# VHH binders against Glycine betaine monooxygenase reductase subunit (bmoB), part 13

Target 1, 368 residues: Glycine betaine monooxygenase reductase subunit (bmoB), of Chromohalobacter israelensis (q1qyu6)
Amino acid sequence: MTQNFFNPVTTQTWTNGRHNVRCVKVIQETWDVRTFCFMADQPVLFFFKPGQFVTLELEIDGEAVMRSYTISSSPSVPYSFSITVKRLPDGRVSNWLHENLQVGSELVVHGPVGDFNVIDYPADKVLMLSGGVGVTPLMSMTRWFFDTNANVDLQFVHSARTPRDIIFHRELEHIFSRIPDFRLHIVCERGDESGEPWAGFRGYLAQAMLELMVPDYLEREIFCCGPTPYMKAVKQVLKSNGFDMSHYHEESFGATPADVRADVEELAEQAEAEMEAVDTADMLQVEFSNSGKSIRIMPEETVHAAAAKLGLHIPKACGMGICGTCKVKKLAGEVTMEHNGGITEEDEADGYILSCCSTPKSHVAIEF

## First folded at step 5 (VHH)

Design h20 (from b10 with D30E Y32S Y52T Y106F; framework vhh_8h63_2)
Fold by ESMFold2-Fast, scan of step 5:
Structure h20 (fold): chain B 368 residues (1-368), chain A 119 residues (1-119)
Amino acid sequence: as target 1 above (368 residues)
Amino acid sequence: ELQLVESGGGLVQAGGSLTVSCAASGFTFEYSSMGWSRQAPGKERELVAGITEGGSTYYADTVKGRFTISRDNAKNTLYLQMNSLKPEDTAMYYCAREDSYYFGEFDYWGQGTQVTVSG
């Protein structure tokens, strides 16, 4: 191959926009994760804010496809940039990249862009929370802190399925072993297929684990990246403990920055609307005639939950309206009942409801 | 071996209700986020509902208030209750698994069950 020689003193910085790049290196990170390293045909310096991403312009089966991937490399090593891609079973783009992207492959990328970055949110104490390949933007940030000798107290909590699935495991251990103010914690859902025990934390990241690993987590600038359920669970822990969410930052993959921000804003607006609905809605009375008890509940609460608040135990096996175990007779009022076959049309005609999936829409009287 | 098997699809009249089910095997179901996607003829596949391991749910705007997703961890089964069905709900419905603590994408789909809503 023809060598390209360049003068480091005169090498130009890339600009935000469309770029032609070539894959120069492919690294197998885990059994199902690969890193692809790119350079431009004309040597450029790939400067960006750690945590930013690029969007790949691909043609798959004759169709134009755009996919965003975070830059997993650091701008401290600017002659190339890398993305790290997990191969998902039946995933269209991830499988295409693993099967077709090789050394010498040419791609078009758009970027760099992204608001999820460490430069715009400077802090002395940082907590990074990652799930699976959500490690990639946080790894970029960590590499930047390490390479620039940043004065930061860094706590990194990474969640993986099994020990063999820990992306960048060796490099993370290396970095975190060398800096006194950097602490690494890894949580695995289960052990490896080999049957070797995992000596660290097991299961999903729980509040108790976070309190043990990072006792001052409520005092940190928080960067979170992982699957949507993971990030929602983290936010619930933070909000329930009075965390100032202006110090919480998150990112999901496969979406543009506008799409990601729109999703976050939509979720926040939805939560606010639900709180307003609770505040403005009239409470509904549920009367249990045989017990002589009654209670006022919010419109979204079930008849079964109302009974439980009064110390009344209505049998419940499934909680989804399938088995009919929670069936009770309604004497008056109207309910909305969402069931999955646990009640017959004849039972409904006779006034029976499934208490575990029935919510009052008026004052209701129950025979219980 | 991971498998997702959908059932319960069929023909239903507009305004009617239908429940589709998904039997999961080959992975720890109670620790997985699950969802339902659909694909109408000539259109892209869209996620219509999801449920986390902890039971939190989310819905596409097109189905909010009409569809309910639920799970039974003891039976390794995922459900989608569909109410007030419209002709535009006609699609192949796919059960999907999201790998917890990975990527934020649903990484496996079943073979699907057809739902056809007549006018």
Scores: ipSAE 0.000, ipTM 0.229, lowest interface PAE 11.4, mean pLDDT 79

Design h21 (from b10 with F27S D30S S33A Y52T E53D G54S R97A Y106F; framework vhh_8h63_2)
Fold by ESMFold2-Fast, scan of step 5:
Structure h21 (fold): chain B 368 residues (1-368), chain A 119 residues (1-119)
Amino acid sequence: as target 1 above (368 residues)
Amino acid sequence: ELQLVESGGGLVQAGGSLTVSCAASGSTFSYYAMGWSRQAPGKERELVAGITDSGSTYYADTVKGRFTISRDNAKNTLYLQMNSLKPEDTAMYYCAAEDSYYFGEFDYWGQGTQVTVSG
């Protein structure tokens, strides 16, 4: 008899790329939220930086569809990874996943990737601000801190619509009750209307609440994830109080056009400062024909970033060249495009590029 | 979070017109992409029209050319102007706000307003 166990000494780690995985567990988190846990057929160690995401490659009604989801599990439990998905009433992908993804289901994922993580921004005092399903990357970070016995002063403020909508409520309470330097605060928009009694903070996260819950919030490294209005409100409070925004980090899952517009405005402000400081000898010009705008960028900058610096909004759903959301037509010039299936060979032949993963080799003209 | 309240539903004869409205409160309306979905008894909910924060519009093929979506950010109100109504347009119409780039995945919903088309 053999069990064919993995050998922890020789088990290989995954790398950024395409991976075949199988669903091994499905957990109902709330009435409309499920966690899906994945493993590879051969044992693999799924190491990543807590807060990073994967992109699912799906086939829905015969069409290839790509969607990015944060890894909600921690790399401290590396033989599997999980994503946590809220079912949206009209959502094509979220509904398909809830209805079709079950134990034994096989799918392709791309990753891990993402700059929103605690490893690249180490700090002794951390504030996590989450709204709704935006809890998922922050939960990954929190699980990592807990499992590695990190020496960190952690304040976690979570906003939910109602008490029954608090994702990971039991686990958050368990983790935060066990570590003296970890403090949990939960704000519910509506209290007892959910059918559960709520005696805590009610309404939207407000400056006065932050001052009461986290009096030293302006001294912390801040990680924020949630709906666009939530994150905009947080940034407004921080900026109005002179917070150094280099210590503010955010992630948007399923950003709206309003989210991307806000990011574009911030990148445009950054571009103005960079243009004053940088030697322009190696810069290449990117022209946007429909908008009548142009900008000079470094060869390592993307066409999408160039548009953003000019206040132009090109949609994107992932930054890995998997999703076709950032597809634009190139009218002139040459680019280097490193994509992972978000564009067809026919589209490339017709002059289309994915702006989020295309960098200029020459003067470039884009139809946007 | 937005609170969404629909109004303007009612009974109308085939070939007639009706405007439904959605009043938003609780958050800055102009930050959201907005949509109208409908659901008839025994059928799945479908997105019929959407409008982004910048004013770009989407229409389902079933209503394109007949329905017009618009927004008034100063009044925090979303509108759906429905022309050349057909009996198959009979449904509960829901206002929705989008927290996602994917046009058609909405996180916030109103209680709905009933539209009944006779004939």
Scores: ipSAE 0.000, ipTM 0.266, lowest interface PAE 11.8, mean pLDDT 79

Design h22 (from b10 with D30S Y31D S33W D99E S100P E105D; framework vhh_8h63_2)
Fold by ESMFold2-Fast, scan of step 5:
Structure h22 (fold): chain B 368 residues (1-368), chain A 119 residues (1-119)
Amino acid sequence: as target 1 above (368 residues)
Amino acid sequence: ELQLVESGGGLVQAGGSLTVSCAASGFTFSDYWMGWSRQAPGKERELVAGIYEGGSTYYADTVKGRFTISRDNAKNTLYLQMNSLKPEDTAMYYCAREEPYYFGDYDYWGQGTQVTVSG
């Protein structure tokens, strides 16, 4: 803790945008997970909806890199915000952050953004389902409920591989012990021989476990975040039991190519049916030069959606033009691109676009 | 229940070749990204190779050009072909399944198979 005081009455608010921040704390959460806490050089109140994320501007190997991370802290403690990062084998950014980001490090951040939050979906009964690092947005929501004395019936079910992999374990137990209407359930795949013995639920989250832990789970507003197979398994349980999926919310920053492929196959089938049913007179052609494929779409459809309809997998992390994951080179034509910093002016000058937020204004050719 | 069972390890002379395999069960193998990691006594676990759903591969610099990872989705089996083996390749080799939320994070490991390279 630094002994720095600034006047809280004159503190500016962060609504959305680009900000210079400094790392003020680094916390080792588990053997492979760290929390990085940031403050601005000028006093700023970091207000956001619990569950939202920020995008970091980094310089890695001499290149500017953008990466989105969920805010794990709560806006109830607004002079700082935190991200919680798992070190990924083969992860370029997560390894760089673990190796290089320390107290005193300076970064540029963009945000807050994100539709996965508890403010837009208010409910008296909430179920949070998390797997692994998917705990991060749900922890933000939980901290918010705890700090604001929210009148909510909260059930939290967390899945981890072993007891030593439970992120925020002590803090969750503390919050759970303080609130009568808050209940915590943790499932571990197995016990840890080197750690404390695990006396709780074992294996993967199963319908029978969910029924035992949260008997009224079908009557709750559900927020789910975790590995894609985990979320698929949860959705299968919910759908097979007649749950109204309009009350189900999920977040994922790193979908696998298998998940993208499944979504693309569904979109391709839908596109064929739509092309048979609609007038094509106002459609614009999008050509993908490397694949040799082309499709006609309406001007309001994105380049990413056009690729998906053809079975082409353009990666997409945020869909908001912030992270640059959907960047492709445009060879010809004009697009309208509404981005939030996920592409450089140099890349735009070289003909690059963000496919998830670019809509054609003419016939367009893409290098993909 | 999820299970990864490695086999094919053994003793091999320096410069030799060996193939290890991993039989997966309890999950839809074709939906997951898979990898091979190794750990020698007194060393940290090292990811040596990864293979993604679409067939794209990753190799650690220590094994590039010598090792080849492959998968057979019909057989639910992962393979690592190891050529030009060196004494420093001696380790327990573990099959791993990725955590899809963050690509390249391996969230489950098998029991391992021992590879010993004499020199």
Scores: ipSAE 0.000, ipTM 0.233, lowest interface PAE 12.0, mean pLDDT 79

Design i01 (from b10, 13 letters changed; framework vhh_vobarilizumab_d1)
Fold by ESMFold2-Fast, scan of step 5:
Structure i01 (fold): chain B 368 residues (1-368), chain A 119 residues (1-119)
Amino acid sequence: as target 1 above (368 residues)
Amino acid sequence: EVQLVESGGGLVQPGGSLRLSCAASGFTFDYYSMAWYRQAPGKGRELVAGIYEGGSTSYADSVKGRFTISRDNAKNTLYLQMNSLRPEDTAVYYCAREDSYYFGEYDYWGQGTLVTVSS
């Protein structure tokens, strides 16, 4: 209960290992995301490589549980460290943390560890790609660059479901407004009912968006963290354009040292649940049978756009004068097709659709 | 046409070992994360082990230290090495391909292979 000031001259540095910590601050980031800030009982400086994680040792219902969370704070503010946790439907640990962790709560942490960090991969030009709660390690890196006055050309692209779901929105705007070589781009899947109109990029991150936002994306050191489908879509774009993947880094799930018992799956589950917390009951699967690929899209997205996100290039006419150029055969399901004479009645009877103006009404299968 | 063909199941004594194999065809195997699920009589399907596109692995707490998941992308084959088998491991084991959009939504294209641990 009493205030305690650490002496900066005599403060000890933490080592990789076990620490008793106390929650000193709880911040509500969004309606379902909270940041928990921790300090040690005795004065400790929490130095780590930005992007690294810690493993929490918890006791839930009498059972010892280990769970890994990325450190969202920066080692440039070393008297504390923070984790940022999304509450998952039916999630055991995330629900326990949201319900039980408060200012004054004590727990044990192990770490820091992790190969996904900015120190081991120095570069003059950096691109950060984040989806949902995957923003956490990239925010740590960004805070570090800002606080150390790093000589870096930083492009940050963040994807969120709606404007209200943008984690760290105000702080990102602040940091990126202060440094001439830092640029922030935010993509929202859709607008929300909060009344603030979203005038930026909409939908899922696509190659055309990267080319417009970051024209030199193929020349950058890339750090990516987000839901599995988000990272797969990013890698597909990069590989399809000849990117040197030795310059691509993503969060490593499940690859932790044996001396630190960790479950990094929680970060993957948090990121994946960010997509699942979207009203996925409204999302429809589009399967491309010949390619063996599939993707879930919103009812407002076209079959052509779905194919493009999977690296499948269905021919498409440029604007006016389309006469069946994007025609594909539908094997199953129903679509809404609003065409202006680009397909014949015989082609429709044979199951063909125009992919550029067809949106799914059910789960669909396409012969492509 | 997506196909997953499991093999290697059978009857084994407690403490024994089995290796399950899953031969995949009809899709770009190395693009997808793969998993092993199991379903015991009267229970729902549960994730046993997963392996990501990049080779990182994850395991259910009940099998950690006993089971090892691996993949051979050149052969389009997924494996599950099961050691120190227990009666409670008795289930039909399914090879599953990850959904393209959600990690938690695996496609079940295999018919399953029965593993029975008893004496």
Scores: ipSAE 0.000, ipTM 0.148, lowest interface PAE 12.7, mean pLDDT 78

Design i02 (from b10, 20 letters changed; framework vhh_7zox_3)
Fold by ESMFold2-Fast, scan of step 5:
Structure i02 (fold): chain B 368 residues (1-368), chain A 119 residues (1-119)
Amino acid sequence: as target 1 above (368 residues)
Amino acid sequence: DVQLVESGGGLVQPGGSLRLSCVASGFTFDYYSMGWVRQAPGKGLEWVSDIYEGGSTGYADSVKGRFAISRDNAKNTLYLQMNRLKPEDTAVYYCAREDSYYFGEFDYAGQGTQVTVSS
């Protein structure tokens, strides 16, 4: 049998596609979170944009199953990549991975892909907001900044249920203690059941906490990842304070929100309570001419959401602005449209907008 | 304690059909719009279809004319009938509840069910 030696100078970079990998390391991060580290059989350089994900191809109970997980490692350490997986009480895939993935396990992955990354949104001042396992893509970004000695003012705010649930706690403290322009803030809903006292912020992330921790939060490029109610609460704070949402970027965990369901319900009440704080004086009218209906909405609400409130269904992609599915004709008024290629210049010239990513600047009229 | 449990996925040949089911619990099902989203390997979430509480339906252009969404409020169950399946329909399919915080967005999703369209 020959030895598997590689030359680090001539090692090839992986490409977007299907890859055979082997688990080389398993790390217990918290009582219910593990990191799995992978290498290819023939070593490759795993370059990607920090924040991107891979999709695992699995066979569970005789069924083919695919699940996406963000890459938690940094491309600054390119001979391997890692995913970090929380074991959820109801999680089919997360439980299977914890029970079956071990050193030597072989796996097929697809990737790297993803638009949630720090490279495409360069900024001097960054705010990272994470809830639970949403720390994983932000940790990748943070490791990249640390390893490349990036000239960035970084504020990191992480929310966890209890102190024992803080993923990467010691590594985060270490990184943030070494760089004067890196600041770490951790909010815990309560103290842990071991009886260890928590002297930091308690409860759900609130506007007052954000103002105390990051007084210039409205001047930062913001990356947010966490359960859906967490991200909604964050967006409500930002929109209520006039934040330019073109500087806000978000991602759900590499799997759907259901894969992190254990974190979701604690944040839902805060998101609902913040709806009542909305000032109706800033509302703009959206008229749907074909149906004869109209409604007043906040400037940060989409035309699609306005239609939905009136029982009108405009088809959409998941709010990405990538496909033309939610395209409608605007008859009057001005909108801010944040799209990612789902509409042509010719369509815009003819008055079309993507309703799922268009918010009103004035009173608007839509042909629907 | 919102729960959405999908079933009905599997391996099917191109041109075939599958029916996905989603059993909901922990909320008043008939007061919410419901939908299906999918995630193909290496891609982000893609909205597939939704059905509003009033019964009106929407579909992504990629599935329009091939898929049909329906609901049975007495059984707290959402369905997706998938016809004339193509290899590009291969994805994990998630049942999702419409966002009560923002209309037109989904706030809860199930664990997913794998659909593989291959010969």
Scores: ipSAE 0.000, ipTM 0.125, lowest interface PAE 16.9, mean pLDDT 78

Design i03 (framework vhh_7pa5_2)
Fold by ESMFold2-Fast, scan of step 5:
Structure i03 (fold): chain B 368 residues (1-368), chain A 120 residues (1-120)
Amino acid sequence: as target 1 above (368 residues)
Amino acid sequence: QVQLVESGGGMVQPGGSLRLSCAASGFTFDYYSMSWVRRAPGKGPEWVSTIYESGGSTSYADSVKGRFTISRDNAKNTLYLQMNSLKPEDTALYYCAREDSYYFGEFDYWGQGTQVTVSS
């Protein structure tokens, strides 16, 4: 067992490339998140730009696997570097790391690399937007600002599922309590079921929340990291408010033309559509059974208008529920019908409605 | 144990059609975005298409846009790729891949691949 101590005066800086490293420390951050700290076989100083990442070379079940993780530690503490890994449900690599990576474990890493960093984009006013594990590169940046006494106005907005899922919560509170120009905001989707209730902002990060938390958000250099839907929603808010996107930076692996993904913008567009679809969960489906057509409409739209959008022409004379010309049979669902005598109580009991003045309350099926 | 098993590949004439399937097991399928990635002989992997968790949003590489359609059946844990108007340039080994929700273009599980050959 020979002791091997770093001499800070003679220790050399690592270079971008392949490195043999050994896990020297494992820290439990939350119930499902761990930080793994590494040192090289030969003593090195791990300098990098805060926000950069490394790629791990692993062998899992006899297969070679490459996986990138952002460096969560700061280059201000350069004798080791750390990655922070959330154990994902059914995740192959994250579960393997949590189960197999321990103090003394040896592996190969490639790096440091990455364009998502604060050094290449210096600014006096910075906004960091993080979702879930996206906190990791932003934590590296924050630690760097704190340790170097950076002259920066820092606003940090973090989104988590529940209070117990807030990664680095105590360290963030500590850092942000110490510096007058650093401000921390945390949004939780919901309260912690088994812990303390959440009294702060709830739900998904929305424009109104951002305006309240960071009123000058459109004047800041913005660094965003989180799940694809989160980052897409952020970009839509910024673009719709005329933000200069040259001051927006996000973590996106595979962004080069030579990578597997050729169309990052199209993928982001899909994520936005999924987030917007959740907001329109109250849209109601109108099915026209005889025609085999259906359409989703807002609750304020009429059955007649829904049919017209599909090229189906239901006869209409009055439009005010006075005559029975637009009468159709409802096979399923409920509607609000405001009529002025164009339908009888007996017709209503038999399932008939006036399409021109009937607005769906639920998903509805019409015989047309 | 996560498994992705592709099927539906084969030989087809230019202008023909094939439908690929990927049977997923061992994980919550509707939690993940799924992709098709192809590898032609002597070339690196090329991303073809992605479908998000709900199945409502899709994306395509320019080389296949308008010809290929990605879809999924979350009740059956199955991913599909309908390939129409096939060209000799579409000849490749096609992989079903589970996308990491955090990183674009990074996949944590791949199937074994299914061979598609477009020739006369």
Scores: ipSAE 0.000, ipTM 0.165, lowest interface PAE 13.5, mean pLDDT 78

